VH-VL binders against Small ribosomal subunit protein uS7c (rps7). Designs and how they scored, part 6

Target 1, 178 residues: Small ribosomal subunit protein uS7c (rps7), of Euglena longa (Euglenophycean alga) (Astasia longa) (p14760)
Amino acid sequence: MSTRKLQKRKILPNDSIYNSLLVSQTINKILSKGKKNIARYIFYKSMQNIEKIKNENPLDIFKKAVDNATPSIELRTQKRKKGQISKISIKTKLERRNKIALKFIINSAKKRSEKNIIQKLQGEILDAYNNTGAAVQKKEEIEKSKSPVNNNKKFISKNKKSKNKKQKKRLKRKKNIY
Short names: E, the ipSAE of ESMFold2; O, the ipSAE of OpenDDE; V2, 0.75 times the mean of E and O plus 0.25 times the DockQ between their complexes.

## First folded at step 1 (VH-VL)

Design i9 (from i7 with heavy chain D100S D102S I103S L104G T105W G106Y Y107E S108E; framework fv_ifabotuzumab)
Fold by ESMFold2-Fast, scan of step 1:
Structure i9 (fold): chain C 178 residues (1-178), chain A 124 residues (1-124), chain B 107 residues (1-107)
Amino acid sequence: as target 1 above (178 residues)
Amino acid sequence: QVQLVQSGAEVKKPGASVKVSCKASGYTFTDYYMNWVRQAPGQGLEWMGDIYPGSGDTNYDEKFQGRVTMTRDTSISTAYMELSRLRSDDTAVYYCARESYSSGWYEEDYFDYWGQGTTVTVSS
Amino acid sequence: DIQMTQSPSFLSASVGDRVTITCRASQDISSYLAWYQQKPEKAPKRLIYAASSLQSGVPSRFSGSGSGTEFTLTISSLQPEDFATYYCQQYDSYPLTFGQGTKLEIK
């Protein structure tokens, strides 16, 4: 009779150069459909270039870049009545949020105007290290959406009322001129 | 095998425009930047600009100031370089050249492929 | 723009000679330098990229070195097919720029 075989899940090891799990995770996310040796080359070459530019430990620069791009929460979409979509904020584990930051850095790098993927990646890492750039901007968008949907709706209503008060104040000031 | 085949020689009058084509085969056209480089008779190589065929984004050398336009047609894997308001000093061989590295992902083929060149002569 | 200056502009050598061509950038380009070979009436062919990486299919007698602003191309034992014009090119920043070329001729 047929036998059922359970496959053991592979554990992701630390990379061989920096001995870093974060680096191994990054190399895996650079892989689109390609070979791991190519992804390693792209990443390590970017790091080597950063070290040359900054004359500083590139792993420390990369860790800071990831930290700067890491959101404090994760956004989830929830379907409401009649197919309306709402967002809710959830606090997740740091390792999961770091993976989100890695996606932001890599996807933002791919959209950069530099000539090749190595230059695109090093540019995005350096921007994120300086707390700027597209990856950090994506993180900031999530931070702005931090409030639960119910609280956001109440806040929007309050803002509308505030605008109406500002309009009334402007009209009163204009009349006082005459 | 990667091949870049360019359009034939052109003779133009000053003030005219010329459009050179570069047909690519043997690789994914949209994954690599295409450079345009020219060489005047007896002179060195001069970079004009590049285009990323996947998006149509271009970068030009400022000396061609609004005279150059680079485009592509992804349905036929062809890149184009149009140079307007031609002058006698635009007489050159124009080359297209594929960059070795893709913008989306890396390949082991690090060759830099060039077209055969298109001679453009501007005279009256 | 980054200016690329080659020396010498002309070099005369014999088969079996060791030849060296120098390229200098007006500002730091890290290792973003390529070397090209061009034969008469032919398109250029890349020999070296990233200052020191040998292009696949290029003979091992060709080597590149340098970083920052000073770079060299070396041919360890010159062969008859190596007589050509050689160009360096920086690809660190736009616009991409070439050196003026070095013509290598038979002595």
Scores: ipSAE 0.000, ipTM 0.457, lowest interface PAE 12.9, mean pLDDT 79

Design m10 (framework fv_maftivimab)
Fold by ESMFold2-Fast, scan of step 1:
Structure m10 (fold): chain C 178 residues (1-178), chain A 125 residues (1-125), chain B 106 residues (1-106)
Amino acid sequence: as target 1 above (178 residues)
Amino acid sequence: EVQLVESGGGLVQPGGSLRLSCAASGFTFDDYAMNWVRQAPGKGLEWVSTISWNSGSIYYADSVKGRFTISRDNSKNTLYLQMNSLRAEDTAVYYCAKAPEYYDFWSGSEGMDVWGQGTMVTVSS
Amino acid sequence: DIQMTQSPSSLSASVGDRVTITCRASQSISSYLNWYQQKPGKAPKLLIYDASSLESGVPSRFSGSGSGTDFTLTISSLQPEDFATYYCQQYNSYPTFGQGTRLEIK
């Protein structure tokens, strides 16, 4: 009977400065112990500093930073026959992978050597924008671990499509050759 | 055959409620974000709501916030729109529409590639 | 909300004509813009995504261009089946559509 358990949660609105859903999601991920106004200040001040440094739209810079830190796949651990464990590559929604990129940028920023969090976040965003830095390195490690298409049989089989007919034709023709 | 079929539209009085359904077939429903888009008679298109593949992200147009609720049942391959406190200006054909494989709101291909036939909602006394 | 304004609101053209429709955003949306075609009594059909990418199965006479605030949809040689209403839609923020451009037979 908790009112909170029965309550429908409100959806995250766009931020008030850039009118961007990505910005609102980022501010929420910066949040620590519910200090929303501080998280908002940190993000906007970082963006303002980026604008002054680059003389470009800071939202465009931030979007490119997120894109550069977004992995093309997620890695999952799967238990195989005979009890062996293997890593498989799974294609997931871009929205989900963008949220991973945001996590990489924010967590990497927090571990930077600059004196304050504003400078840390600013530096990590600019590094990611230039396709460098710790967030991009985390994305590249995932890319290096990418499995060949033939190792993603479970995900492919979930999508019952006309491609199944093409696969059957290729297998039949391949068998007829060798 | 990839197909979306809407149902549940009809005539309702101002202040009333209505629930729309969208039945999906021919694709893996739980892999895609889904949208509701409406069109008033003789007018243009207006986005209403979006729900991600797992219901983890839900968004609404300002005109319907607090009144409409989007939901999905992946086990039934069905998208829903619960419409409460209906107003005359909610009168429209309501379409459900599928996002492409890697949909999000700020990057990638976010075109709505498959649409249903639409269902008419009329709010009048 | 980001406001999308199309021009013209309507135009008349003949088969074989080159037609251009423009779309302007109230603020920069980078390349986060789609174009749709809608025929009377039918649902919209996606033509162009990400400002300039042609959707699979859409004829090559359709093309899109632009970035930032100004975008154009071009039909290089109008066909009878192209008479329809065309809508732009941004997705830099919560999706918003232009008011539509009705393409009529001259």
Scores: ipSAE 0.000, ipTM 0.455, lowest interface PAE 15.7, mean pLDDT 79

Design m11 (framework fv_maftivimab)
Fold by ESMFold2-Fast, scan of step 1:
Structure m11 (fold): chain C 178 residues (1-178), chain A 124 residues (1-124), chain B 106 residues (1-106)
Amino acid sequence: as target 1 above (178 residues)
Amino acid sequence: EVQLVESGGGLVQPGGSLRLSCAASGFTFDDYAMNWVRQAPGKGLEWVSTISWNSGSIYYADSVKGRFTISRDNSKNTLYLQMNSLRAEDTAVYYCAKVEYSSSWDEPYYFDYWGQGTMVTVSS
Amino acid sequence: DIQMTQSPSSLSASVGDRVTITCRASQSISSYLNWYQQKPGKAPKLLIYDASSLESGVPSRFSGSGSGTDFTLTISSLQPEDFATYYCQQYNSYPTFGQGTRLEIK
């Protein structure tokens, strides 16, 4: 758009701990919902806690949680008749539907009753891993609302304005120790 | 006063096996990921493997995957590297390295504390 | 796998000189780059983390800069104890190191 050159978004780097594109995408999604400088800390701490609780690879648990929260279709908004809006079921790419699952997990986590966002996120991931919880329930509501599949690529959804923020502030761990 | 002390290096024949150990002290070993990094004589550094605090997540460089096994014993504060099917190109000083995390998140891989290394020579 | 290339491979300089070494990543790594110093026969030591942050105890004559794919380590006034090989290392993916730059004091 316009004169601003885009960063290389088609090659999102894998995260530095799990070497996972899914993890990198999740951290970016958390950044959109909370304070940017703490999103990585929140995610990795949640994963570390899950590893301690389950004594299993937390990446495998997280991938299963995402799978369980991934709907088979996407619901998109379409205008019908003057001033009316309706939802249409569209069969989209798996990678796009996985991003919807991430959104469900993160948004559902924020609505949990635990005091700490780290505990909220780990709780929602574990619930989704067990095929329960609010994120999975949102996926099930989409499945129940499923209409005949529509693969109309001309349908336009609202776009969220995004600013390219490349700079990330990091400080040594000992500076935050009390 | 973090200390990492490697041992178990030596001369081994191609196709042979060797087990390295790293004794850790001066920090809560159970809370940190640990790494092996190697350096061939006169050459640069190469990351070999990472193991998470409870052994739940393990990663290897492509050059050693399928031949090397990283493990840890938190009750003994010790890191291990089992090396099988050794090749001449595995000849190197092997360093035990602790991951240093930033104050705001536990994700960066800074190797702030290193042992003195143990020499592995693969030759006939 | 992200490839790290350093330049030059070696250089010679006199005490008091400003020296600069560079590191280039095969793809963008944001600021996720560290610099290490290794003296002959010794283990590496961390100098700079996150591209530009100076490690505690490291002299202020050392500085780092850069982001994306191109990074620089600068020593503003070279001292005899700075004889060493310097390595960059990325952590945007599995850790990879540059081949090293050997600094020889004249």
Scores: ipSAE 0.000, ipTM 0.452, lowest interface PAE 19.2, mean pLDDT 78

Design m7 (framework fv_maftivimab)
Fold by ESMFold2-Fast, scan of step 1:
Structure m7 (fold): chain C 178 residues (1-178), chain A 121 residues (1-121), chain B 106 residues (1-106)
Amino acid sequence: as target 1 above (178 residues)
Amino acid sequence: EVQLVESGGGLVQPGGSLRLSCAASGFTFDDYAMNWVRQAPGKGLEWVSTISWNSGSIYYADSVKGRFTISRDNSKNTLYLQMNSLRAEDTAVYYCAKVDYGDYEGWFDPWGQGTMVTVSS
Amino acid sequence: DIQMTQSPSSLSASVGDRVTITCRASQSISSYLNWYQQKPGKAPKLLIYDASSLESGVPSRFSGSGSGTDFTLTISSLQPEDFATYYCQQYNSYPTFGQGTRLEIK
């Protein structure tokens, strides 16, 4: 009991190679049966392979992959009018939403067709980095199911806000290309 | 070690009130939603109530709406359940549980040891 | 609420046996299902989350599968410490649990 809880403790140091809390959290999510050295090896080897493929800083690629897989909200379901179910959107801390993205990436990686876990993980990270793949699709399912967290009375305002968000994303993508 | 310790259970007459507490340690309490789940003697588990990290979202099972009130004090790392108008069918072990990434959309881990509430004359 | 039904309600098995427990949802819940183990007098313990993800520290003999309405928990080689009641739980809506499967070692 205590061993399992120790492995899941929130208080984590930054990892030793990238000095990143996100990396440390990711390694902890990969961890099974207390074999942290194996989890570290899997993650770092995936990062090394990504660096060779992209010839870029693999931490920057990983951060972007996580960002692309991070939902803007958490979905909560509630019953309406005797048995009807609707989804409501709740805005939560970024750290919580990042953990959701990490779970999407790791779980999606496990379902990939590559030969080993290292190749599965690197493939899913690269797909998410390119804003594609199963992890990003899971995030998109949440976005599609999203109900307004604000006042629902202004349907036109919601559409305009969505358009503005899309416009901002397009501008950001153009800047990233250059 | 991440721990949840419940207290406040006991014997109460129908129509009476009890307040349960859950003391949390070993994690950043104010980053997580907290839940109450109960189990009647010899029966299965039933979700009772959820409170978000900042108390901004609160949810109740239909069986307890209007009678139970969930609350939390983040400065004391403590979750509460105020139970009013208690009925015999509220007799159960009450567990405190954390949900990792959602309020109740997720999995319960860890759980407290539970505290027994008996409603009987 | 979404109703969760487990089968069987109880079973007996020998050490080394492969044991399968099933869980059925009254409507589709995608993969939003967890499995818990509860030993007498103790709180439940998470075994499997998101239908098939093994919780850290849980022995590899435990596995989960399924999606939609039909789910299974499998113990590939039963051990004496596996005596317990097992519960499935959905989180596609307000949480609901199955009635439990009581596993007795012969």
Scores: ipSAE 0.000, ipTM 0.466, lowest interface PAE 16.8, mean pLDDT 80

Design m8 (framework fv_maftivimab; at its last look DockQ between E and O 0.02; V2 from the best seeds 0.00; counts 0 for: pae O 11.0 > 2, placed apart)
Fold by ESMFold2, look of step 2:
Structure m8 (fold): chain C 178 residues (1-178), chain A 123 residues (1-123), chain B 106 residues (1-106)
Amino acid sequence: as target 1 above (178 residues)
Amino acid sequence: EVQLVESGGGLVQPGGSLRLSCAASGFTFDDYAMNWVRQAPGKGLEWVSTISWNSGSIYYADSVKGRFTISRDNSKNTLYLQMNSLRAEDTAVYYCAKGTDYGGNSEWYFDLWGQGTMVTVSS
Amino acid sequence: DIQMTQSPSSLSASVGDRVTITCRASQSISSYLNWYQQKPGKAPKLLIYDASSLESGVPSRFSGSGSGTDFTLTISSLQPEDFATYYCQQYNSYPTFGQGTRLEIK
C-alpha cells in the first residue's frame, strides 16, 4: 500500500485586480528575484491595453490565450505503477502545464520585435488568443512530437487541409518535452 | 471528502429552461477541466459538454449546441449548465465529472463523478 | 463522429468465470480508449484508461487490450462485486461511449 505524504505549502493568493490565481502565477513568472512590483505593472498595463484594443474583458482573453498555449501531453509525463500512485506526482503534472503555457507566452513575448515589454506581452497574448503566434506554435510542436491524441482539429468546424488527411500520428503520452 | 454534488434538476415543460449546479469539495477545483455527461433512463452514457480549467476552451455535443451553456465559477468551486429550449430527448440523469487535466482538445478521462441530478422534460 | 459498438449487449456469468467484453470503433482510435463500470443507481467508475492501463485501486483481475479499432475488457475471475454494466469510451476526438454491456449473475 502507498504511503501518502502531505506537504505544507504556501498558497499563492489571487491577484488584487482580477481576483485570479492565473494572474498571480503569471506575474510571478514575468520577473523573478523580488521584482514583483515591476512585473505587476507590466502585466496590468498589458491587460489594460488589450481591453482598449478588443473592448472585451481582458481576463477572458488571457484565459483563452493560456488555454490555447497549454500542451495536453505534458500532464502525462510520469508512468503510473500498478498499486501505487503519488498525489505529488499528479499535482506536479498539473503545475507543469500551468508553468509550460505561461513560459511559452512570456518567453515568446520577450523575443518579439515591439519596442517595450508591455507591447511584446500584449501582442503575444492577443496572438495566442487567436490561436496563433510563437507560443501556440511551440505548443503545437510539442503535441505533434509527443501526444498520444490525434490532431484536435476534428472538434473544430474548420476546413480540412487535404495534404495531411492520412497523417494521424501516434504520440507517446509517456514522453514529454518542455 | 472528495466529492461532486449536482443540484437543480426537476420537471420542466418542453421549451423550458433549467440551470444545473455542481459543487466540488476536497480537491483543487481550478486545476481541472470539468464535464457534463448524461444518461437517459435505461440508456447509455452521452457526453454533453466540457469546459477547461480557466474557461478558455468550451466544447459541446452537437445534440445540445446552441441550447446549453456550460460555465464555471472557480471562486465558488462550482460548475454550471444552463439548459434552454429543452426537449423530451434531454430527459436524463446529468452527471458532473472531473477530468484529469486542464482541458482543451486532448484527453477525456472522467475519474470522479457526482451522484447525478434528474432532469425530466415532459408535457 | 466515431461510433463505438459494444458486444455483447448483455451477458450472464457465474462467480469465478472468465468474461470478455468487446468494443469496436468505426475508425482507428489508436489506444485512446477507456473502460468504465457502473452499478445500478450509481455513477460510473473509471477502470481502464488508454486501452490497457489499470486505474489505481482497480483489482488486477481486470485487464484491457487492443488498439486501432478492436478492444477487449477481460475479467479473469469474476467476483460478486463485478456484476454491473460496462462502457467503453474513446477520446480520439470528442468523447463517445459504447452502448454498454450488462453483466448479470447466472
Scores: ipSAE 0.006, ipTM 0.538, lowest interface PAE 9.9, mean pLDDT 79
Fold by OpenDDE, look of step 2:
Structure m8 (fold): chain C 178 residues (1-178), chain A 123 residues (1-123), chain B 106 residues (1-106)
Amino acid sequence: as target 1 above (178 residues)
Amino acid sequence: EVQLVESGGGLVQPGGSLRLSCAASGFTFDDYAMNWVRQAPGKGLEWVSTISWNSGSIYYADSVKGRFTISRDNSKNTLYLQMNSLRAEDTAVYYCAKGTDYGGNSEWYFDLWGQGTMVTVSS
Amino acid sequence: DIQMTQSPSSLSASVGDRVTITCRASQSISSYLNWYQQKPGKAPKLLIYDASSLESGVPSRFSGSGSGTDFTLTISSLQPEDFATYYCQQYNSYPTFGQGTRLEIK
C-alpha cells in the first residue's frame, strides 16, 4: 500500500512586492524550467508597464483582468456509457476558478503576436481588463456551453456510496476473520 | 549587492590570445543569459557575444565569429570570453552585461553592466 | 545587420531644457528598442526598454516613444547629471547600437 505521503499543500506565500497570493500564483504559472527569477522579471516588468500606461495601481488592474477572465463554472469531461464523451458543467470554488482564469491569461498571452513575452503578458492583461482578448473569450465559451450543471451532490453521493461500500466490505471481511 | 566584475584585460600583440572573466554576484546567475559588449576608445558600443543560461544557445557578432569563444561556469557564477587571433580593431573596453533568457529565446536587455576591462592589441 | 542612426551626434543644452534625441533603424524593428546612458569612464546604464518602458529607478523626466523605424528619447527638463552620451539599441535581431549622441552643457 503506497502510503501516498499527503503532499503537505505547501502554502504559497504572498509575493514580496505586492503582498498578493494571486501574484505569487501567477508567477508560478509563468515559471518555466525552474527559473523563478525570469518569471518574476516578466510579471513585474509587465506590471510596471501597465502602471505607466494606465496611471493606476497595476495590482487593481490585474485583479480586474483576472476577474473578467474568471468563469462561473468549470467544464469537466464525463465518460458516458457506450464510449460517448460529454462535457458537464460543475460549480467550483472561487479559488479554482481563479486558477483557471490565470491559466487562460497566461496561455493566451503566449499565443499573442508580440515578440517580447513582457509585451504579450501586458497586452493580454490589459485586454482582459477591458473585458476583451482571448482569455475572456475562453471564459465566455465555457459559460455559453449548455451543458447541464451536474450538482456535485450526485458525484459526492456516488463516491461516498462507493467508499462506504468498500468500508462496509472491509468491515464485513474483518468480522468474518474473528 | 548586485554586480558584475570583469578581469583579464591587458596588452597583447596581434595574433595573440587573451581570456576575459566576469564574476557575478547578488543575483541568480544561471537564470539569465549573459553578454559581452565592447567599446573602442572614443567610439560607440558593439555587441560581441551572448550565451544563454544553460549555454544551450550561443551567438556571436560577425566581427569575432571563429576567433572568440563565450562560455560560462554556473557553479562559479562566472562568464568567460576566450579571444584568439586578436587584431588591432579588437582594442576596446570589454563589458560583461546581464541579459534575459525566456524559454530559450534570448532577449537583449542589458540591465546590469560591469565596470569593463581594457584590451589593447598593439605591436 | 540592422543599422541604427542617431541624430544629432552631438547636442549642447542648458539645465532645464527639453532635449530630444532621435534614432532611426534601417528596417522596421517594431518596438524592440532600448536606450542607454553612459557617463565618461562608466558603463552604460539602461534607461528605456521596449521603446517606451521606463527602467526601474530611472527618473520620470526620461521618456521614449516610437515604433517601426523612428524612435525618440526625450528628457523633459534637463538636469546637471544628465549630461552624458546616449545610445539606442535594437533587439529585433542581433543587437546593434546607434553611434551615440553626446549631450554637452551649453
Scores: ipSAE 0.006, ipTM 0.566, lowest interface PAE 11.0, mean pLDDT 86
Fold by ESMFold2-Fast, scan of step 1:
Structure m8 (fold): chain C 178 residues (1-178), chain A 123 residues (1-123), chain B 106 residues (1-106)
Amino acid sequence: as target 1 above (178 residues)
Amino acid sequence: EVQLVESGGGLVQPGGSLRLSCAASGFTFDDYAMNWVRQAPGKGLEWVSTISWNSGSIYYADSVKGRFTISRDNSKNTLYLQMNSLRAEDTAVYYCAKGTDYGGNSEWYFDLWGQGTMVTVSS
Amino acid sequence: DIQMTQSPSSLSASVGDRVTITCRASQSISSYLNWYQQKPGKAPKLLIYDASSLESGVPSRFSGSGSGTDFTLTISSLQPEDFATYYCQQYNSYPTFGQGTRLEIK
């Protein structure tokens, strides 16, 4: 028994400037590529530049950019019998899909032609905010590929048919005893 | 800075073995599926093998199944291809290629390639 | 395996020309097709993914179209750096490439 209520020790805290969990998650994703201080600097400097350019709250712009890049489903490759494969669509939690959008934005930013990473990141965020750019394009490819029910129907009918066939065999055997 | 560098190619006799390595830098290696794609001299491209980010899914071309083994070490940002029972038909430049983030099938959009390493199987 | 056939196998063109390369799958692959460019002695470069999506950093003169079994790569105004071999690749099943189309100077 514990004298204190259980807490999730692994919950990421909100960032210190915008008090946003999304911002903290973004910095952590950038961080996987470099030092913590550099990741924070890159992100915050890109936000400051966006605020200067758009004269709007940069957090609101960033949230909309993430929303525009967030797919409604995830695509998976599923291995089947005899080495065959199939494509499946799964609906996952928004938090997980937002992390996919963050990967799209950061990785698309790195492939841009601007001079430095700060300009690349601000450019990709602004493109995504306007519902354009490489990150949004990746999201749109996922949307085109979604097919939520076909494979499930085939799987259910196969299992059901197999069960009925077993039952039918038992009835046939009983008839032959007489 | 974002790059893949292959090594381990060379001349080997039929029936011999080689291990290829691919060193990744400038991106988060363990976020992506990795691939080997080969090209025989003067010929086209042939996909060889794929390994998912966590090694949970592994695929092989029929031509190499049972002879080649793909593996990765995420702590070293390195992809491997162990090639056994080599044949003259395995002579090719072997490219390391990165999958991408979700967009139909993230493992098979080859958006980053290494320079290739030459494997020659000859007596 | 799904067989990919490109047409033509070789094509001669001049700078400024509109060039089209076709790719046919032996069975329907929906839109699960990529296009690559390869210059002699170099690794391939991704140009188009998911049949029609332009890869970041690729010039807008490149475009892709098609679905099902028939696909096209178009270069709207050929530049000197575009002379290369082009490959289509499906990923509806285990990846297979076309045989390549060699684009040469006229």
Scores: ipSAE 0.051, ipTM 0.606, lowest interface PAE 5.9, mean pLDDT 83
ESMFold2 (binder alone), look of step 2: mean pLDDT 93; pTM 0.946

Design m9 (framework fv_maftivimab)
Fold by ESMFold2-Fast, scan of step 1:
Structure m9 (fold): chain C 178 residues (1-178), chain A 123 residues (1-123), chain B 106 residues (1-106)
Amino acid sequence: as target 1 above (178 residues)
Amino acid sequence: EVQLVESGGGLVQPGGSLRLSCAASGFTFDDYAMNWVRQAPGKGLEWVSTISWNSGSIYYADSVKGRFTISRDNSKNTLYLQMNSLRAEDTAVYYCAKSEDYDYVWGSYFDYWGQGTMVTVSS
Amino acid sequence: DIQMTQSPSSLSASVGDRVTITCRASQSISSYLNWYQQKPGKAPKLLIYDASSLESGVPSRFSGSGSGTDFTLTISSLQPEDFATYYCQQYNSYPTFGQGTRLEIK
């Protein structure tokens, strides 16, 4: 549930270097197999590399990257009457959408071609910062689903256009997952 | 290491009920959709049910609608399947499977599977 | 529901052979197709997702291709550990699996 997630976020301490809750959440999301110190090293080293490359505050770059990858809605499937599947857009809280953006960035980074995880993560963050890369492309696919069809009240053309848009978005997302 | 461990299987009479559990570890359970997939002895795979990360979206195969209920407890990292009005044709190994993403829309490929638990419906 | 038909239902092959398994959907599923490998007494393992994307840790001798209704799984040079049952699965609608292809040693 959302309540339990809010409590987890409130209890989670800010990180020791940037004093940022977002950074702590990101490190927890990188964390696999219970290796907290390794996850911290990976994140902080990628931030240090970004600072060296851009000569700017890496936390500001990271925040902008997350913002650029944050969708304005979530897409979900909903079962309707008679066993049919409907795809719907839901407006959710910013904190949840930021978590989705973090997932996009981290999962996209893991699928990059660079030699190590630090290089993969810094590359994806910098791409997202510049409004490009796989994470931002996933966000753009969601945004395309949000764009409403003309209020012409033509159910068939509206439904067909929505299906075509969703199909194209999924194809783009799938092609960009690496 | 991602680990999914099913339990609760066994022998039950037709018309009976059984509850399966799947204990998850090694990943952030509440970020992913979870699934039940079954396999009758010597037969192929059949998808049974899917639940999204927050229980906001739930889907069932036509063969189990109205009889089975999928649920999850994110505080315990556990997935459940309540099976009611069991039939002989429900006899199968039931697998717990993790989706790659938080909801069906973004992908229903099952990247990790549990070992399975056997449910036998027989008199 | 979308019906998935695999062919052949079984085939016998030797180590080093090129093996091709096919999967046909009853209606277009774009590229929303996955392939799984299952060894006797074990859970299935994801091999390929989205028709042609190789899952991490899966050997490069496995490849997938196709879109729309016709899909193939190819093993370029069969190894002893590859003898298993293979399943395709679509997710353009409610998930459905093919009936499986059993790959047996000659």
Scores: ipSAE 0.000, ipTM 0.472, lowest interface PAE 16.2, mean pLDDT 80

